# Designs tried in a protein design chat: miniprotein binders against a2bj90. Part 187

Target 1, 235 residues: a2bj90
Amino acid sequence: MSRSARRKTSALNTVLRVVEVFASIQGEGPFTGTYSVFVRLAGCNLRCPFCDTRYAWSLEAGKPLGVEELVEEIARYEPSLVVITGGEPLLQRHPLNSLVEGLESLGLRVQLETNGILPAPARDEQLWRVYHVVSPKDVPVRVPGAKLHPSWVDYARATGRAWFKFLVANEQHVREVAEYVAKLGIPRSRVYIMPLTPEKLDMKELLELHSRIASLAVKWRLNFSPRLHLLVQLP
Below, E stands for the ipSAE of ESMFold2; O stands for the ipSAE of OpenDDE; V2 stands for 0.75 times the mean of E and O plus 0.25 times the DockQ between their complexes.

## First folded at step 22 (miniprotein)

Design UB25 (at its last look DockQ between E and O 0.95; V2 from the best seeds 0.87)
Fold by ESMFold2, look of step 22:
Structure UB25 (fold): chain B 235 residues (1-235), chain A 84 residues (1-84)
Amino acid sequence: as target 1 above (235 residues)
Amino acid sequence: SEEIRKRAEEAIREAQELLKEVIERAKKTGDDELQWLAKLAEIYLRAAARAWQKGDYDKAEFYLDLALQIIEEAKEMLEELKRK
């Protein structure tokens, strides 16, 4: 095919279905507190009962945006971190790799949030160089159909660019996480536990839940993730 | 189905009754962890009830199951404290 046809085909393959783009603070995981631009991609391969971003489940919830257009929009925020989230961003893997390339060409740091069902990045993907926070949904919260792809553990070991984050309510959940990560060979330094926070908690309840889960993290020698955006009332 | 939904609504009410008794028993012990477990169960049971009222039955069932597990944990701890 001609070079013009290849360019047209390539442009069509660099369209993402995007639910929203907004600036906020990364409230969770290893980059907590960082001024970030969030890119929420449409589509999800799970229907978690506790999901608070259900409006991103359907691919139809996203609007088509060209990758070049999206990179320009993101750059105008002057972010310290670009957080790609969703739904499940890896459902749009091909154009997502194009977005990552564009963002990294501008020196922007990128973090992906994923449920880990789809495989970790291959070495020849742009996503290989991205930071990943993987949130398995088969422990302890046990969402049907959720199973962590084993390549994420190999990827974490090979690159040091992945962390594993688990929603927990109490010590029994933390014990289940500890057993799970030990079985998979995930080092404790790569594991975060985070409080399972339903909607409409008052601030006292939210703080006490954080305190209790943080104490468990210390007891079990795991990292603690807050939900900082809830504490400071940001999106 | 509607039958399953009616049973879930009734299960929420039953859990609320159980929790009231667990909360009072936990307060009498003075044990901080037990009182927290009772409060934590209340937090998730409220989430279940709220989700039910909004028609989000999957969320309601998830939080109900979690609340019931925590209620059972609190009851077991109450029995252990009694044995000591």
Scores: ipSAE 0.833, ipTM 0.919, lowest interface PAE 0.7, mean pLDDT 91
Fold by OpenDDE base, look of step 22:
Structure UB25 (fold): chain B 235 residues (1-235), chain A 84 residues (1-84)
Amino acid sequence: as target 1 above (235 residues)
Amino acid sequence: SEEIRKRAEEAIREAQELLKEVIERAKKTGDDELQWLAKLAEIYLRAAARAWQKGDYDKAEFYLDLALQIIEEAKEMLEELKRK
C-alpha cells in the first residue's frame, strides 16, 4: 500500500459520526448513578419499534467529529465514566477503538452500550479493555434481525467486563430471560432486567412498573436495572 | 395505506373492549396481581393508540401485541381464580 493509501485509511479511522455529547447520570445497568458523559454515535443495524433514540438510526444524523477533538470535548466534563452509546456504536468499530485509546490515555473509564449483534472485541482491540453492557434484542422481546453474537458470552467469561441487560414487561419475560441465560451459560450475576417503558409514561405508572419488575428481579435472583434518568427527569 | 390504518384502528378498538371486560372482572376479584396485569395491559394499549395516531404503525403493532398477550394472561388468571 502506498504512503497516500495508508494516510487515507488512517484519516478514516479518526472520524466518528456523532449525534450528541452530553453530561448526565448513567441511569441503567451496573454503573447506575455514575456521573457520565454520553457519546451517542449515529447509525443502527436494528429498527426496534420501542426505540427512544430513533433519531440516531441513520449515519447521516451524526456529524463527523475527529477523535482528538472528541476526546478533548469529553475531558472538559471531568466524567467519572464515558458512556459510548447510540444506535449501534460497533458499526463505527475502527474510529471507536481510536476514541477508546485516547480516553484511556487520560485515565478515563469507558463503558460501551451495544445490542450484541456484532462480534465482541478481540484481544488486539482497544475495546477489549473497556466495560460493555450488552442489550440483546432477541429475548424476550424479539426484534427482526436481532441475534446475540456468541462471542459476547466468551468475552464476558474471559474478561468479567460484560453485563447483559434485557427489557421485560412481566413475569413471563423474566422467565424467558432466566431460561435463555441458563442455556447460554451466562452467570445470573451478569444479568440485568429492565422495565420496558413506553414513551410519556405517567410517573406513578412508571414507579409502579419499576417496583413490579424489581420484585420479579428479587424473585428470580437477577439484577435490576432502573431507568433512573426517567425517574429523576435527567437526559 | 388508509386500509392498514383502519385495520389497526379496529384491532386497537377490539383490544380496548377486551381490556374493559378484564378491568371490570379484575375489580370484582380484588386480586392485586390481576389488577396489575390489567393496568399493565392498559399502559401498553395506550402506547399502541398513541403510536397509531402518530402514524407509527410498527410501534403501534408492537405495543398492541404486547397488550394482547397480557390481556390473555389476565384472562387465564381470572379463570384460575374462579376455580378456587
Scores: ipSAE 0.847, ipTM 0.932, lowest interface PAE 0.5, mean pLDDT 93
ESMFold2 (binder alone), look of step 22: mean pLDDT 81; pTM 0.760

Design UB26 (at its last look DockQ between E and O 0.94; V2 from the best seeds 0.86)
Fold by OpenDDE base, look of step 22:
Structure UB26 (fold): chain B 235 residues (1-235), chain A 84 residues (1-84)
Amino acid sequence: as target 1 above (235 residues)
Amino acid sequence: SEEIRKRAEEAIREAQELLKEVIERAKKTGDDELQWLAKLAEIYLRAAARAMQKGDYDKAEFYLDLALQIIEEAKEMLEELKRK
């Protein structure tokens, strides 16, 4: 391969399709309450009927941004955490590894949100070093084409840097989560249940749903993830 | 199509009738858990109706199915409460 071809391939690995960059509080999972910059990447391998970020499903919904420019933009917010989310961030795996390298070089902590369909990071990837919240879409709510990749269980055991977050509506869903994680050998300490909230829920109903699911989390000895951003009316 | 819309509207209406019966029965028992299930079904059924009105039939079906599952759970609980 000519020096010109290597330069063109290196340039392709330095551009991300980004929907939005914003500062907020992490509302979900193990980092709830953390001042965070959110980077929402474009493109998803699923079409979840309950998705609240459908505008991120197409790769074309994102603007092309250079990794260096994006690192500089993120750094200006002085975040306590960088949250990489979107449709499915791992669809942009190569430039995402470059982004993580840039952010880690500045001493920034990074957390990825993923649906867990694509393989977990390998040891030679920069993504190996970051935190991951895996949100399976095969249990208890079943999205067509969703299946947790087994390597996420292995990654969680090897690194201790993965958690699993499940959407639930009722006790039957919580039971299915408990059975699923037991079968996979996922420690309960790494499992979060989160309320399945429809759009435009009123605050009273939203709070009651949180309370009911939190009580089920205690009953079933699982961690509870709020949707804190919805409760406090942040992005 | 207009036919898909009509079928979705009919399915939601049928679910609303089932839910109405569950709500009225739940009120008579005074059981908090049963009243919550009835309310939860209402939340998701309203989400289904909103999705249908927007022409988002995948979302409408998803929330309708979820509402129907919770309605069935509430009916089972009502039958258990009658045996006590």
Scores: ipSAE 0.849, ipTM 0.936, lowest interface PAE 0.5, mean pLDDT 93
Fold by ESMFold2, look of step 22:
Structure UB26 (fold): chain B 235 residues (1-235), chain A 84 residues (1-84)
Amino acid sequence: as target 1 above (235 residues)
Amino acid sequence: SEEIRKRAEEAIREAQELLKEVIERAKKTGDDELQWLAKLAEIYLRAAARAMQKGDYDKAEFYLDLALQIIEEAKEMLEELKRK
């Protein structure tokens, strides 16, 4: 078959349900401050009470976009990082692997954000080679249905391409995170704690909460993640 | 259900009244950590109240529970300071 025919057939079979695509700054985790394009995929396997992006929970919230079209759109932004988020992006794993393949062919760096319920990438997946920020929702908060799949710890050890990020309010939460990651064998260097920031905080409150959680990160020898986009008022 | 919603609204109001007392007592101590715990409880209780007004009862319950846990921690610190 011609390259044109294979490409058209792939576009029909490699469609993602996409809620939004936009440029901004990665505000959280190890790539904080990086000029990024965010791709928010529809569908989620959790209903976290604190979720900021409830509009992405339903698969029907996304419109179908072909992978080739999406790669071209992303490339036009000239991003330093492509952040794939959602909902839970791994609910669309197969077309997501196709997207990653296209982005990697252009030399674009990719980061996935996941709640870690579905298994980590296998070695034969395109997702194996990208970076992952895993946000378990069973500690310190206990979201119904949340449970970190153990393969994420194995993946992190094997590849060095996964980090674990936890929302915390206070020292009791940090203690719970520390116990959890120790039990699972996750090294401190791979752990981020991040302030649990409700909507509509004024700037003084937002800064004080950041300061207090950052101080706890130092005390407990964990990495600190800001929510930088909130501090600089970006999406 | 309406019963659960009504109980949550009452619990938020009760927590708000308790918090006013805790904030005042925390200020009198001059203890920085205690005053921060009181402020942190206020932050999450406001988030619970806001979520309740929007009809987001899961979010309201989550932040209310968090606020109550922090209020209890602050009360325990106040009791410890009284013993000293």
Scores: ipSAE 0.830, ipTM 0.918, lowest interface PAE 0.7, mean pLDDT 91
ESMFold2 (binder alone), look of step 22: mean pLDDT 82; pTM 0.779

Design UB27 (at its last look DockQ between E and O 0.97; V2 from the best seeds 0.87)
Fold by ESMFold2, look of step 22:
Structure UB27 (fold): chain B 235 residues (1-235), chain A 84 residues (1-84)
Amino acid sequence: as target 1 above (235 residues)
Amino acid sequence: SEEIRKRAEEAIREAQELIKEVIERAKKTGDDELQWLAKLAEIYLRAAARAFQKGDYDKAEFYLDLALQIIEEAKEMLEELKRK
């Protein structure tokens, strides 16, 4: 087959359902503070009661975009990091791998956000080489059906490219996280605790909650994740 | 349903009364951590009430349960301080 015919066929099969693309600061986890472009993919396999992005739950919330077009849109922002989020991005795994290939060809650094229910990348996937922030929802916030796939721990050990981030409210939650990660063999250097922040907190309350969870992180020798975008009022 | 809504409304009201008592007792102790626990429970209870008003009963139940858990922690701490 000619090169143009093969490329055209591939483009027809590499469509992502995208809710939004926007520039901001990565406010959470190991890349906190990085100038980023966020790509929010449609569809989620959970219905977490505390979810901040319920508008991305349905696949119908996303518009179909070709991967090549999306790569060009992302590149125009000149990001330091591309954050793939959603819903749950791994529900669109095949075209997502195509997007990662395109972004990597431009030398763009990629981070995926996932709830970890679907398996970690295989060694022959483009996603194998990107960074992952895995947010299990089975501890301490126990969402039904939210079992972390064991391959994520294996992936983290093999690659060093995964971190585990947990929403916590208090010390009892932190204790549960500590027990959970110990059982799974996740080293504490890969673990982040982050304040569970409901909507409509005033700045004083938001700062107090951050301060208290940060103190617990120090006490339990875990990493602390802010929700920096809330503190600086960015999307 | 209306029955479920009424039960949730009653549960939130009962939690609001309970947290008032805990806040008052925590204030009298002067203990920083206890006062924070009481405030934290109130924060999540407000989130539950707000979600309830919007008809988001799953979110309301989640935050109510969390608030009640923290209220229980605060009550246990109050009893421990009473014993010395």
Scores: ipSAE 0.845, ipTM 0.927, lowest interface PAE 0.7, mean pLDDT 91
Fold by OpenDDE base, look of step 22:
Structure UB27 (fold): chain B 235 residues (1-235), chain A 84 residues (1-84)
Amino acid sequence: as target 1 above (235 residues)
Amino acid sequence: SEEIRKRAEEAIREAQELIKEVIERAKKTGDDELQWLAKLAEIYLRAAARAFQKGDYDKAEFYLDLALQIIEEAKEMLEELKRK
């Protein structure tokens, strides 16, 4: 390969399609309450009917940003955590590894949100070192084309840096989650259930739904994920 | 098509009547869990109706199906409560 071809391939691995960058509180999963910078990447391999971020489904919805520029932008917020989310961040796996390397070089903690369809990080990837919240879309709510890649179970066991977050509406959904994680050998301590909230739910109904699902989490000995950002009216 | 729209609108109306019946029956039992299921079904049916009005038929179908599943769970619970 010519020196020019290597430079073009290196340049492609240093650009991300980014929808938005903003500071907020992590509202979901094991890092709930953490002051975080959110990096929403463009493109998704799913079309979940309940998705709150449909504007991120197309790669074209994102602007091209250099990894170095994005690291500098994130660092200005002085975050306690960098949350990489989007449609599906792992669709941009190569430049995402470069982003993680840059962020870790500054001592920043990184958490990825993924639907778990694409393979878990390998040991030689920078992504191996970060935290992952995997949100399967095959149980209890079944999105067409969703299947948890088995390597996420192995990654969780090997590293202790993965959690699994499931959307649930009722006790039947919680039962299905409990059976699914038991079958896969996922420890209950790594499992979160989260309320399936429709858009424009009123605060009273939102609070009641949280209360009901939290009670089911206790009953079924699972962790509860709020949607804290909705409860406190943050992004 | 306009026919698909009409069928979806009819399905939402039928589900609204079913939920109304379940809510009224749930109120008569005084069972908190049953009343919650009836309310939860109503929440998702309202989401379906809103999606439908916006022309988001995938979202409308998703929330309609979820509402109907919860209605069936509520009906089963009503039958169990009558046997006690």
Scores: ipSAE 0.835, ipTM 0.925, lowest interface PAE 0.5, mean pLDDT 93
ESMFold2 (binder alone), look of step 22: mean pLDDT 82; pTM 0.761

Design UB28 (at its last read DockQ between E and O 0.97; V2 from the best seeds 0.88)
Fold by ESMFold2, look of step 23:
Structure UB28 (fold): chain B 235 residues (1-235), chain A 84 residues (1-84)
Amino acid sequence: as target 1 above (235 residues)
Amino acid sequence: SEEIRKRAEEAIRAAQEALKEVIERAKKTGDDELQWLAKLAEIYLRAAARAFQKGDYDKAEFYLDLALQIIEEAKEMLEELKRK
């Protein structure tokens, strides 16, 4: 095969284990409200007790899908944003970089959701150029083994393409987040607090929890993330 | 194990009893933040109980611990209000 054909073959024959692909609204973080295609990758390096996507924990839960086929499937939705999530997407780092390359070649904006345990992208990775929402799970929710890799702070500083999002229940949690981000040198402008919402809240409870956490965000001068998809009843 | 299940059941029941008292006392104060803390504890304790009934003991323990911390916060606030 020619050099150009070999490069296309090697870039596009990479396989990802994918749990689901679907269109919805990004309900959390800095891109809240954006028409998005979600790509949920299989496998996770955590077992958070509050996880609402437990069906993605096992790598075996994903079906194998070639990067080229996946790019074509995503493009058919005509998304404004592609959200790569999971489990933990960085467990499939090599083929993930190939997917990002394909999506960027079509001019699609990409956001990765990660628990931040694995290192931030290196400068020579395609992932270096996309947006990241990092959700540490060691504070305040204290999931065992959930240590944020320090490279994410360096990455955020170097690129301006990372934000940090924390689940909180109350002001004590917000105080813990504030102390944590100050110690790590994460500026407030990059920090979101988001309500910790268990399943089956009625709408009144859901709205009041949002209201209380939003008020705390203002008080502590942090950004607020809703869980908008819950408020508007989308997946 | 059976021991873990039995202890979790007893802990949830005890938290439910403590919460009933906190809810009533909070309502009598008329204090908005205190009533919210009581409601928030109720939300997480309900989540713990539901998870326990489904056999999800990790989720049950997580939400129970959170509910208990909020109950304690509410109790401290109640005592502070009495001193005023």
Scores: ipSAE 0.866, ipTM 0.934, lowest interface PAE 0.6, mean pLDDT 92
Fold by OpenDDE base, look of step 23:
Structure UB28 (fold): chain B 235 residues (1-235), chain A 84 residues (1-84)
Amino acid sequence: as target 1 above (235 residues)
Amino acid sequence: SEEIRKRAEEAIRAAQEALKEVIERAKKTGDDELQWLAKLAEIYLRAAARAFQKGDYDKAEFYLDLALQIIEEAKEMLEELKRK
């Protein structure tokens, strides 16, 4: 392979398709309330009918951005956490490992949001070191083609750096989550239930839905994830 | 297709009628859980209707099915409350 071909392949591993970069408060999961920079990556392997970020589904919706430039942009916000989200971030796994390496070199904490369809990080990946919130799309809400990759259960057990966040509407959904995590051997302490909120819900109905699902979380001894950003009207 | 659109519109209308009956019956029971289920079904059915109006039929179907499931749960609860 010529020196030119090796340089072109190395350059491809250093570019991400990025939809947006913004600072806000993490509204969901174990890091709720944390001042965070969000990196929304383009491309998704699902077409969830309830997705609020449909604009990120196409890889073409993202701009190509170099990892080094992106690290510098993130660092300017002085974040307490970097949240990598999007469609499905693990579709850009190679440059994403390079991004994580860059961010960790600055001492920045990183959280990945994933649908859990793609394999969990291996021990040799930079992604192995970060936090992961896995949002399965096979239970209780079933998206076609969604299946939790079993390696996420193993990763969670091995590292203690993974949590599982499930969208729920009612008690039946919470029951299905409880049964599913019990069957997979996922500790309840790693499980979050989150309200399935449609777009343009009024604040009163949003609060009531949060209250009802939070009560179910207590009843079923599961963690509750708010949609805090919706409650406080942040991005 | 226009036929798919028409069927979806008819299904949403039928769900709205069923929900109206459930809401009226739920108000008479005074049961908080039942009233919440009726409200929850209303939330999702409105989401279905909004999606339908935008031509987002996948989203409309998803929220319609969810609303229908909750309506049936509310109906079952109503029948249980009548037997007590």
Scores: ipSAE 0.856, ipTM 0.940, lowest interface PAE 0.5, mean pLDDT 94
ESMFold2, look of step 22: ipSAE 0.860; ipTM 0.935
ESMFold2 (binder alone), look of step 22: mean pLDDT 84; pTM 0.798
OpenDDE base, look of step 22: ipSAE 0.855; ipTM 0.940
ESMFold2 (binder alone), look of step 23: mean pLDDT 84; pTM 0.799
ESMFold2, fold request of step 24: ipSAE 0.857, 0.855, 0.813; ipTM 0.932, 0.932, 0.917
ESMFold2 (binder alone), fold request of step 24: mean pLDDT 83, 84, 83; pTM 0.790, 0.797, 0.797
OpenDDE base, fold request of step 24: ipSAE 0.846, 0.843, 0.843; ipTM 0.935, 0.933, 0.933
ESMFold2, last read: ipSAE 0.860, 0.850, 0.852; ipTM 0.932, 0.929, 0.932
ESMFold2 (binder alone), last read: mean pLDDT 84, 83, 84; pTM 0.803, 0.785, 0.802
OpenDDE base, last read: ipSAE 0.843, 0.845, 0.848; ipTM 0.932, 0.934, 0.935

Design UB29 (at its last look DockQ between E and O 0.94; V2 from the best seeds 0.88)
Fold by OpenDDE base, look of step 23:
Structure UB29 (fold): chain B 235 residues (1-235), chain A 84 residues (1-84)
Amino acid sequence: as target 1 above (235 residues)
Amino acid sequence: SEEIRKRAEEAIREAQELLKEVAERAKKTGDDELQWLAKLAEIYLRAAARAFQKGDYDKAEFYLDLALQIIEEIKEMLEELKRK
């Protein structure tokens, strides 16, 4: 391979397609309430009908940003956590490993949000060291083409750095989650249920839905994920 | 197609009629869970209708199907209450 081809491949591993970077409170999962910088990556391998970030589905919706520049931008916010989200962040796996390396070198904690379709991190990836919230799209709500990759269960067992977050509407959905995680051997302590909230709910309906799903979480001995950002009107 | 749009509109209307009937029955029981499920079905059916109005038929279908599943659950629960 020519010196030019090696430079082009190295440059491709240092650029991310980024939709937005913003500071807020993590509203969901095990890090709820944490002051966080969100990095929303462009591109998704799904087309979930209920997706609230459809503008991130296309890779072209993102701007190309260098990893070094992005690390500097994130660091200026002095975050307690860096949340990498988007469509599907693992579509940009190679430059994402470089981003994680840069952030970890500054002592920043990193959490990835993923749909779990792509393989979990391998031991040699920088992504192996970070936290992961996996949001399966095959149970209880079924998105075409969604299937949890088995390696996420193995990763969760090996590292203790993965949680599984499921969208639920009612008790039947919670039952299906309980059966699914039992079958896969996922510990209940790593499982979160979150209310399936449509757009433009009023605060009363949003609160009632949260209350009902939280009560089901207690009944079924599962963790509850709020959508805290919606409740407190943050991004 | 206009035919797909028309069918989706008809399906939403039919679901609204079914929900009205089921919600009235649920209210008569005084059962809090049944009344909540009726509200939940209404929330999703409104989401379906909003999606439909925006031409987002995938979202409309998704929330319609979810509303219909909840409506069916309420019907089953109502029939179980009649047998007790």
Scores: ipSAE 0.856, ipTM 0.939, lowest interface PAE 0.5, mean pLDDT 94
Fold by ESMFold2, look of step 22:
Structure UB29 (fold): chain B 235 residues (1-235), chain A 84 residues (1-84)
Amino acid sequence: as target 1 above (235 residues)
Amino acid sequence: SEEIRKRAEEAIREAQELLKEVAERAKKTGDDELQWLAKLAEIYLRAAARAFQKGDYDKAEFYLDLALQIIEEIKEMLEELKRK
């Protein structure tokens, strides 16, 4: 491709559809409690009935932002962690790799949240070096069309940079998760169970549900993920 | 559409009646786990009813099904207690 044509295609690949950028704490998974900037990308390849970010489902919900401009905006927050989430961020894979490159060049730590349907990063992608929290939706919640791509297990083994997080309601769900991860060869040290919390639970209900799921995590020798941002009422 | 809405409304109502019966039986046992499961079923059934009120029928169906699964779990545990 000519220099002019390459610049046109590069510019198109360096734009992300972004729903929101905001500072908060990471409330879930292995980085719980970390001061973070969240970048919510538009578009999702699922329509989970329990989704609490439905406003990010459509790609049209996002505003086009240049990657360089976005990197500068994120950096101004001075985050300890940049959390890329969405919808499903891997639907915008090419410009996402450009964003990751920019953030890493500034020494910023990046974590991706994904439903794991699209394949794990290849070794030559910038995403290869990013931390990933993979939330499969085929077990126990059985969302139609949700199937974890097998490459995520290989990626986790090869890099040590992926964890798997499951929404659970009760012990039957935890048993299903335990069987699922055993079948796939995912070690327990990489697995989190997290309470399935509907909207508008009062604080006593939220706390009791957390307590019960945490007790199950101990019983089944799995890691527990809170939804800390709900408990402390942050976005 | 109207038939689906009416069927969902009736299903939620029937689940609410079933939960009342099952929760009373759970309370009589004094068993902590049974009482928690009854509360958990109530939490999800309430979420189903709220979603139905908003016209979010996919969410309503999801939480209704979950509540019914928990109610079935309680019934199985109650039968096991009778055998002991």
Scores: ipSAE 0.865, ipTM 0.937, lowest interface PAE 0.6, mean pLDDT 92
ESMFold2 (binder alone), look of step 22: mean pLDDT 84; pTM 0.814
OpenDDE base, look of step 22: ipSAE 0.854; ipTM 0.939
ESMFold2, look of step 23: ipSAE 0.854; ipTM 0.933
ESMFold2 (binder alone), look of step 23: mean pLDDT 84; pTM 0.811

